Miniprotein binders against p81326. Designs and how they scored, part 154

Target 1, 226 residues: p81326
Amino acid sequence: MLHFGGFIMEINHISKILEKEREEYIRNKVEEYLKQGFSKDDAVNKANQSWRTYIGHRIQDVIYNLLKKFLKDSGLKVTTDKALNNRNLPEELDKVKRLIAINYGEYLFLPDADVIVYKVENNDIKIIAIISVKNSFRERRFETTYWKLKLKESPVTSHIKVFLATPDKDNEISYKCPNGKPKKMRIILEYELDGIYFLKEDFEETEKAKHFGKIVEDIIEISKKL
Below, E stands for the ipSAE of ESMFold2; O stands for the ipSAE of OpenDDE; V2 stands for 0.75 times the mean of E and O plus 0.25 times the DockQ between their complexes.

## First folded at step 17 (miniprotein)

Design G61 (at its last look DockQ between E and O 0.82; V2 from the best seeds 0.00; counts 0 for: pae E 1.7 > 1.5)
Fold by ESMFold2, look of step 17:
Structure G61 (fold): chain B 226 residues (1-226), chain A 83 residues (1-83)
Amino acid sequence: as target 1 above (226 residues)
Amino acid sequence: SEEDKKIEELMEKADELLYEAEELAKKGDYEEAIKELEEAVKLLEEALKIAKELGNEDLIKFVEFLLKLLKYMIEEIKKKLEE
């Protein structure tokens, strides 16, 4: 689908495009926090935290909309964990929610699944993949691998592919052996997950570590095997 | 709705133009690539106007990002043209 791939192929520039907005965003947020009575140091810290949240949310929304657009002609549907947490779920989304929930005894929780891809066949729903979007690895470095391992524990969820999508601007997982030493985080994430999709050009490509533009083809291929 | 279908058609046309512009840029046809991207911008500006009339906040945010992407690509190709 080369004709429908222009935007998905060029999304790897998303960090460069959004980073140009950072200085103005931070300046405006600092001013906002100062008006609320915070000290200069606290306002700067809060503005930087706000930026990290903002960027993560923006990247997730773009990914959601691109996948929704480019998977629809293959009969694949896309939703988000945000949508699944609404109180008034349509029957279809309620089924999606139930199909990815993880059992912790008397409690039932959703994995951290920013974007969920599924299909509907013969009035049944089949979950294809979960995409976790991470802007940085400062916190919860292996959260995505934890959810993959939990999903593997049940025959109902063991087929679900778990992908990581990241700009990895700070090169925390871009190379397997930077400076000749194995990067534990990259090695473990690549080993445990079904794929890592980079929203940038400069990283070490492998069978599991790819440019984000490949994710549509991969998801479609997986869906045909289910 | 009819408006939603129009937005989708505009976005599909813009996506095709972006793809074609990238192929032109690979061949070194930078001026033609820029012309196609500028047409794609016009299509998305029309789509954005309709999305705002509908009040569809998610679609507005998405089309605004696509416009930024097209404008980024235009700037990058203009740099190559000046080289």
Scores: ipSAE 0.564, ipTM 0.817, lowest interface PAE 1.7, mean pLDDT 87
Fold by OpenDDE base, look of step 17:
Structure G61 (fold): chain B 226 residues (1-226), chain A 83 residues (1-83)
Amino acid sequence: as target 1 above (226 residues)
Amino acid sequence: SEEDKKIEELMEKADELLYEAEELAKKGDYEEAIKELEEAVKLLEEALKIAKELGNEDLIKFVEFLLKLLKYMIEEIKKKLEE
């Protein structure tokens, strides 16, 4: 029995652990940008932006690897949008890519899909879930919601669950009504998405808002119904 | 590959030790919890070595993160022992 209890449960510390690298990272990037001819202020700003992108990718990578590991025993497979951005895909991944594509008339485009969970049965691929990973909600707050709604518009993709995974470091969506005031973003995301999974302990739990440790079980359960 | 299987096995064992350490810490057995975590660190260090030999950059980064996590937990438990 895969004790989902060790690394998945302690993922709560991901932000603290990765933030320890920030000072050195910023220092190095500032130096790099100064060498490129930017002013000190511009270099600092660019370094901070670079850090946001970097830390986002690091969190995404951790989540991907955790899901890949813990879903493997259930016969479920995991990939990423990055892996699908190749001209020469294996047949299986090419099918996955096609099965998550959104129709825009003359064009098909892929949703933002940081992590894609699928199963292969009798040579048929079924997409189970897409997980969007967000460290902060400063930019593109409802992008995941947009993709969920677009996926719902087609019978080919309407069954695909869309989840958000986040440490929510700044407590932007951890609570619905802190201090009696509704948090618009939390309410909308929880309403539109199939689930929100927190990489932290301090959040308001609901039917759709859960600790990240529950995502594996939830995905497995969904997979059995497909 | 056989090496991949070995890495997976090491990671699984480390995960189990982490779980046990958490349970021990909940009971106040901090010294024993630290011992389990230190063993888990050794297992992941071995996994990291193999991953580096394979040149799997994604796996290297992941194992390095897990190592950082274990070390962080050890530090946090040590703080509790000093209180």
Scores: ipSAE 0.728, ipTM 0.891, lowest interface PAE 0.7, mean pLDDT 93
ESMFold2 (binder alone), look of step 17: mean pLDDT 87; pTM 0.845

Design G62 (at its last look DockQ between E and O 0.84; V2 from the best seeds 0.00; counts 0 for: pae E 2.3 > 1.5)
Fold by ESMFold2, look of step 17:
Structure G62 (fold): chain B 226 residues (1-226), chain A 83 residues (1-83)
Amino acid sequence: as target 1 above (226 residues)
Amino acid sequence: SEEDKKIEELMEKADELLYEAEELAKKGDYEEAIKELEEAVKLLEEALKIAKELGNEDLIKMVEFLLKLLKYMIEEIKKKLEE
């Protein structure tokens, strides 16, 4: 049975749980923007944009903390792109950063890798998976597939699994053929990525499109093959 | 540390209670499910206190979310009782 299996199975409620914070958050932000001299319309628009950023970060943080806890007893470590961007980076994390970075000639960029799972055996670091957390698909719709393709270009990074985790609140990728028509975004994401993990109940489940609760088991299985 | 082990034990017990509550709710035993979830909340409130004393930000954030999850489930099951 999975460690913390009950909690990870119920994570599908995350959007509903966090949405209860929305009304107070929006009210406080509107007042803040009004004090700065913005019109009512601008203040409301800015508050809604601020909320979307805030809730995206909250979902990432929940996922990070749960995975860190769930994977610890399997010898797997978890970090974030936020941690990798810190000024004073510990040696272990500096190695993780170098092992996922993509070379563009004179420039070196990290992929959109909100959560990174790795293991340390001896002094050797092996990157297992990166997880991109998308709250919505209005922006950066295929960024995760781009990073998967870039990681595949090098034998050093080609083994890295790339997962997408999303509540997909607006049902943008929940079904492959809604109303009988292929949904390009869902089809391409599922084809190119190693998995899509939904933080909700209602979606079309496939071999690659699963409830988020399966991600821990899948990562552990992958780590044993590497 | 000893405090870290205590938090782990509290969280494991809370997870077991959550699992039991989910099974009870599937059977329609809503009052029993709520009782188990309320006990899990007490365990996580103790875990949260210890995590705050340690200043472990990751544990604090995780336990705070798990508390919200349990409380959300209690309210949803209470709604089913009224139906």
Scores: ipSAE 0.466, ipTM 0.775, lowest interface PAE 2.3, mean pLDDT 87
Fold by OpenDDE base, look of step 17:
Structure G62 (fold): chain B 226 residues (1-226), chain A 83 residues (1-83)
Amino acid sequence: as target 1 above (226 residues)
Amino acid sequence: SEEDKKIEELMEKADELLYEAEELAKKGDYEEAIKELEEAVKLLEEALKIAKELGNEDLIKMVEFLLKLLKYMIEEIKKKLEE
């Protein structure tokens, strides 16, 4: 049993670790935007927006690499939507791309798929799960649920599990009913998605809402049923 | 590759040390916990060196993050020692 030992458990600190870089990052970006002719207020706002994008990508990269490492021994493979954007794909990735495509009549489009987990058996590819990584839910709060619903509409993709991984730094979805008031976003996301995995300790655990450390085991279990 | 295997081995050992350090910290053995974490840092620094030599961007990013994590933990434990 790969003791998902200390590193997976300590993933809870990811937000704090990355936030240490924020001050320097913001300072540098502000200077850059000032040089471009923006006002101080505009430069600060743009720098903050840039930081949100940057930190989102960093979290995604960490999750991708963790999953890639911990799923490797199980024979499962991991890729990203970015890797699939290439015109010249290896045969395997080209098949993966086609197997996650959503039909819009005359067009096929890919869902947002930060991380894609699949297996190869006898040259057949089976898509196991798509993991969406979100640092905050200020924008496009239900985008992941949209893609889940779209994937369900086709027998080709209906089996694909869609998971959300988040540190939920602002506690937007950590609890269902804080102070007795239902948080619509948590309830809807938990209802529509196959699971939510938190990169933190302080959250309301349910059957679908778990610590990120459980995602590897869950994916492996799903893979055995496919 | 043999180098990839070495990186994985170093990462595994670092993970073990991290786990031990966590247990030590829970028991209040902060100085010993820091020592274990510092050893883990050395292992990951070696892993990072190899990863850079291989040009494996994924491994570089992973090891760099893990290094940051270990250093963060050391800092947090040091704060507890000063309290």
Scores: ipSAE 0.525, ipTM 0.801, lowest interface PAE 1.1, mean pLDDT 91
ESMFold2 (binder alone), look of step 17: mean pLDDT 86; pTM 0.829

Design G63 (at its last look DockQ between E and O 0.73; V2 from the best seeds 0.00; counts 0 for: pae E 1.7 > 1.5)
Fold by ESMFold2, look of step 17:
Structure G63 (fold): chain B 226 residues (1-226), chain A 83 residues (1-83)
Amino acid sequence: as target 1 above (226 residues)
Amino acid sequence: SEEDKKIEELLEKADELLYEAEELAKKGDYEEAIKELEEAVKLLEEALKIAKELGNEDLIKLVEYLLKLLKYLIEEIKKKLEE
């Protein structure tokens, strides 16, 4: 079993555990908005919108901290796209940033990647994987696929694995053929991405669609091949 | 540091207890599983105190989440025990 295998077996539960914060969060936010002068209806609506943003970032932070810890003993390092957008980057992170940047003519942009896994080997940096965390597919359903395709266009970035991590609470991509009809979003995401990792128990598991707990072993295995 | 080494040891012991608790729960030994998880909680509470003394924000967040995980598991097993 992997080091910290007990914890790793249970990291599928991140979304369910953090959802317990919702009721208190919304209550506190409604009070805050009422104090700012919003009507009760507006305060509730704003609190629910605030929760959607909060829970997405909260899940991302947990994933970052877990992967940082659980990949460390395998010689793997973890950072975030937000950390890479700072002006004052250490030399190591500046190299990571340069290795994942996408060229758009005279502009360079980072992929929308919440978590980035890399290693340092023989004084060289190798980007292993980018993990995008999606709480919902209502707005940016194929953003992760776009970044995979852009990274694949260059020999410098084409090896980078692009993963999607999601609770998929509304079952938007949990099954390939719900009610006998192919679900376009699930089919395309699974085809184009290197893996989809679910932060829940109930979904259609395939070679690319797995429980989130499998991501640690998968990343370690990929890193040995690069 | 010595403090980092202690936190690592506490995390490793808590992880082993979690693994054992999962095996006990699979066998239906719910009371024993809860006992193991409660011991793991104590170890993580100690680790959290040390992480706060270090001021290591990433480690604090990690241990705080792992505590939430253990407490979640205890509550889920207690529900099965009462069924």
Scores: ipSAE 0.833, ipTM 0.930, lowest interface PAE 0.7, mean pLDDT 90
Fold by OpenDDE base, look of step 17:
Structure G63 (fold): chain B 226 residues (1-226), chain A 83 residues (1-83)
Amino acid sequence: as target 1 above (226 residues)
Amino acid sequence: SEEDKKIEELLEKADELLYEAEELAKKGDYEEAIKELEEAVKLLEEALKIAKELGNEDLIKLVEYLLKLLKYLIEEIKKKLEE
């Protein structure tokens, strides 16, 4: 049993660990924006917005690097949409980019794909999964669902699993029906996506809603069927 | 590269130590758990050094996070010892 490493299991603390940096970050950004001529209120608001973006990227980076490490032994490869946003791509990444592209008639666009897992077999690339990383659901709550539905519309991309990874610090989707009231967002996301992986312990586990520690095993299993 | 392999080895060892520390902590062996985590910190510090020498930003970021994680866990266990 590949003991999925302690590092994956202890990912529950990621939000707490990274949030320790917030006060210093906000202070520095407020000072920066004040120097740029913004009012105090505007500076604070901008700093908070900057923090949300920053912390989101940090969480994404951690998830990316963990997946890259733990999937390496299985022969699976990991990339990001950011890495694909280059004019000069290696052949392999160019193929990956093409295999996740969504057709809009005259245009091809990429889905939001924070993490892309793929395999190379006999010089053929197979896309296995796309993982969207969200720290909060304040904005673009169903964006990941949109991309999943779009990917399903093409036989080229319909097999691609779409997962959501989140600490869900505000408990927006951790439970389906807390206090007898259905959480619409949890129900819809779980229905439409292939899986939700929580970077925390306090959530309602289902067949599709699991701890992040299970994502490596699940991806490997999917890869064997493709 | 040889350096990359060394980093991977260090990360694997640190991960094993973390797992052992978790099991120790579950059994109430907090002092020994802290010892294991402190050893893991040393391994990650070495990994970080190598990663910085290589200029691998992804590895640097990862190892820095893992260091923060281990230090956080040590602090949490220490709090339990004081209770």
Scores: ipSAE 0.735, ipTM 0.891, lowest interface PAE 0.6, mean pLDDT 93
ESMFold2 (binder alone), look of step 17: mean pLDDT 87; pTM 0.847
ESMFold2, look of step 18: ipSAE 0.568; ipTM 0.817
ESMFold2 (binder alone), look of step 18: mean pLDDT 87; pTM 0.846
OpenDDE base, look of step 18: ipSAE 0.733; ipTM 0.890

Design G64 (at its last look DockQ between E and O 0.77; V2 from the best seeds 0.75)
Fold by OpenDDE base, look of step 17:
Structure G64 (fold): chain B 226 residues (1-226), chain A 83 residues (1-83)
Amino acid sequence: as target 1 above (226 residues)
Amino acid sequence: SEEDKKIEELMEKADELLWEAEELAKKGDYEEAIKELEEAVKLLEEALKIAKELGNEDLIKLVEFLLKLLKYMIEEIKKKLEE
């Protein structure tokens, strides 16, 4: 069983590591947008927006791959919402897709699910957890909370744990009450979600707010109760 | 597959070396810590090679990131040596 003790602890550097790519990325994108006929200011703005999307995906990929690796020995499986966006799904993934779907009357929609953890027992699929990965909380601050609440409304999905994983590089939710002032976002997210996992060391630890290294153990424990 | 097992083994060894390097660095043995990390880099480079041969995109991405992590750690420890 891969311990990954060192790697998990040092995951704290993910933001710094990936940010090293930013300057080159921005330069290349600005050049691209200039060639497309955008003004310099527009090109810079578009490049910055592109970077935010790009870096978000990179972090998601890292988290996905780590979880996939760490959970493999436990018999747990990992997928993504992207993998479920296919017309021709294997039977297993089709079942996963159906088991996380949210009912909107005439329509079923999937929650945002960057990572989906599930197990297969006796040909039955049980969804264990959904992990949302956020690099920044500038946009859609409570989107994950919305999905948690929606999942909770159905007996089919109410058992699914919803976790947030974030480096929180801007310290938006790292502390509940820094300098005596409550951080509304931290308080609400911690209250509504099943857990927040930080890819950093400098945060206020609570029962629900933990270092990312604890997520594997927590998921495995949850899986045993399902 | 046998190749997958080899990748796993290499990653485990690299993780152990990283852990040891961290402990060494805490004790101020920075030179030895760097040596351990450099060995870990070599192991992951081999893992990456195998992963590429297998065409496993997930493993490629993971190992590439871990390599960046190790290299970052080496740089950080080197900075401490210069202080």
Scores: ipSAE 0.660, ipTM 0.859, lowest interface PAE 0.8, mean pLDDT 92
Fold by ESMFold2, look of step 17:
Structure G64 (fold): chain B 226 residues (1-226), chain A 83 residues (1-83)
Amino acid sequence: as target 1 above (226 residues)
Amino acid sequence: SEEDKKIEELMEKADELLWEAEELAKKGDYEEAIKELEEAVKLLEEALKIAKELGNEDLIKLVEFLLKLLKYMIEEIKKKLEE
């Protein structure tokens, strides 16, 4: 039984819980843009764009704080790509950064890894998993897949599990064959990634496509094998 | 610290109440499930107060979300009562 297992089984609802903030957020933003002189139609469009950015960051922050807490007693540590982009990194985080960076000749880039799980043993760092949080698939549909493929190219990074966490509000990847037609995006994401974790209830569950609460148990089990 | 231990204990008790509320809801005992969730909310509100006194930003954000989670669950169970 996991420590805080009651909470963990209920975090599938992150998207629905945070969505309750939308109506007030949009109302306040429309009013703000109207005061700046935008037309009503422009203010509404800008407010909706603002919400998409806001909710994406909001979900990432919640996932980070939940995993930081729920993985702690298993000896696992959690950081973010934002933390790794700071100039004055502690030695531990500098090592984490080096262990996930991808070489492009004269350039070195971090994968788009919103949340990074690692462990420390005798000052050695082992990266367990990265989690990409994606609220929508209208743009950058296969970005997470690209990073998984890049990490697989090196024996140093090929062990790193790459997970996708998503509310998938518009049902872009919730089912493999809706109406009898293969959903290309779902098929490719599930094939290439190590797991897809849904922040909602209504989706087709498979061995790789699961409720978000399962991610805690999965990460702990993976860490025991490393 | 002593405050960190207190927050942990409050969160553990809230988690136990959540688990019990889930079992009650499965049996259809919705009013009792709501009462347990309301007690869990009180425990997390106390934990939040202590976290704010410590100035622990990550812990504050965590407990604030868990409070939203508990209140969401209460709302969902109340909907089942009205059905």
Scores: ipSAE 0.815, ipTM 0.922, lowest interface PAE 0.7, mean pLDDT 90
ESMFold2 (binder alone), look of step 17: mean pLDDT 86; pTM 0.838

Design G65 (at its last look DockQ between E and O 0.73; V2 from the best seeds 0.70)
Fold by ESMFold2, look of step 17:
Structure G65 (fold): chain B 226 residues (1-226), chain A 83 residues (1-83)
Amino acid sequence: as target 1 above (226 residues)
Amino acid sequence: SEEDKKIEELMEKADELLYEAEELAKKGDYEEAIKELEEAVKLLEEALKIAKELGNEDLIRLVEFLLKLLKYMIEEIKKKLEE
């Protein structure tokens, strides 16, 4: 059993746990917007928009903090693309940034890599995996697969595992053949990515589509091969 | 630091209690599972206090989430006890 195995077994429920905050959040935001002079209907619509942004950031932050803690004793370090966009990076993070970034002439872009797992060996940085956190697939449906394909183009980055973590509450990718017909988005994401990790109980499990709690063990196993 | 070591020890004890509570709940021992989880909550509340004294924002947010996780589990087990 892994260190902190009890917590790891239960982190599939991240989305359900955070969703309990919704009612209070919406109530507080509606009050804020009403004080600003918005109509009731507008305040509700704005509060719902605010919640969608908030919950996405909350899920990312929870995943970051969980992985940082749960991978520490395995010699693995965790950072975020937000941290890598800061100026005057420490040498270690500057190396991480350079090992992931894609050059487009005068511009340097980080892939869709909300969370980055790496290790340090003999002053060298080895990127193990990146995890894209998607709350919804209505926008940027295949950006994660684009970045996987870009990373495969270079021998420096081709080993990097690219994972997707999602609550997928609307079942956009939870099943391969809903109603007997192939779901193109699920099929393509599973084929191209190294894994999809669901923050819920109800989805079709495969060798690549797993409960989120499995991600810690999977990352540790991958790091031992690298 | 000694404070960091204390937080780690509290979190490890809470994790053990969580694991034990899950095994108790599988056996149908819901009241004992809830008692174990409530003790784990107390341990994480102490860890949170220390994390706040240190000003460690990442650890504060982690422990706050783990407290929500434990409370979620208590709620779920109480539902089973009422059924």
Scores: ipSAE 0.759, ipTM 0.899, lowest interface PAE 1.0, mean pLDDT 89
Fold by OpenDDE base, look of step 17:
Structure G65 (fold): chain B 226 residues (1-226), chain A 83 residues (1-83)
Amino acid sequence: as target 1 above (226 residues)
Amino acid sequence: SEEDKKIEELMEKADELLYEAEELAKKGDYEEAIKELEEAVKLLEEALKIAKELGNEDLIRLVEFLLKLLKYMIEEIKKKLEE
């Protein structure tokens, strides 16, 4: 079983590592947008927006691959919402898709699910957890909370744990009450979600707020109770 | 597959070396820590090669990131040596 003790601990550097790519990325995108006829100011703004999306996807990808690797030996499987956005799904993934769907009356929609952890037992699929990955909380701060609450409304999905994984580079939710002032976002997210996992060391640890290295163990433990 | 197992073994060894390097660095043995990390880089480079041969994109991306991580750690320790 891959221990990944060193790698898990040093995952804290993910933001710094990936940010090294920013200058080159921005330069290239600005050039691209200028060629498309945008003004310099517009090109810079668009490039910065593109970077935010890009870096978010990169972090999600790393987390996905780490979880996939760490959970493999436990017999747990990992997929993504993107993988489920296919017309021709294998039977297993089709079942996964159906088991995370949220009912809106005439329509079923999927929650945002950057990572989906499930197990297969006796040809039955049990969804264990959904992990939302957020690099920044500037936009859609409580989107993950919304999905948690929606999943909780159905007996089909109410058991699904919803976790947030984040480097929280801007310290938006790292502490509950820094300098005696409550951080509303941290308090609400910790209250509503099943857990917050930080890809950093500098945060206030609680029962629900832990280092990312604990997520694998927690998921495995949950899976044994399902 | 046999290749997958090899990748796993290489990754495990690299992880162990990283852990050891961290402990060495905590003790101030920076030169030895760097040596361990450089060995870990070599192991992951081999893993990356195998992953590319298999065409496993997930493993490729993971190993590439881990390589970046190791290199970052080496740089950080080197900075400490210069201080």
Scores: ipSAE 0.617, ipTM 0.842, lowest interface PAE 0.9, mean pLDDT 92
ESMFold2 (binder alone), look of step 17: mean pLDDT 87; pTM 0.849

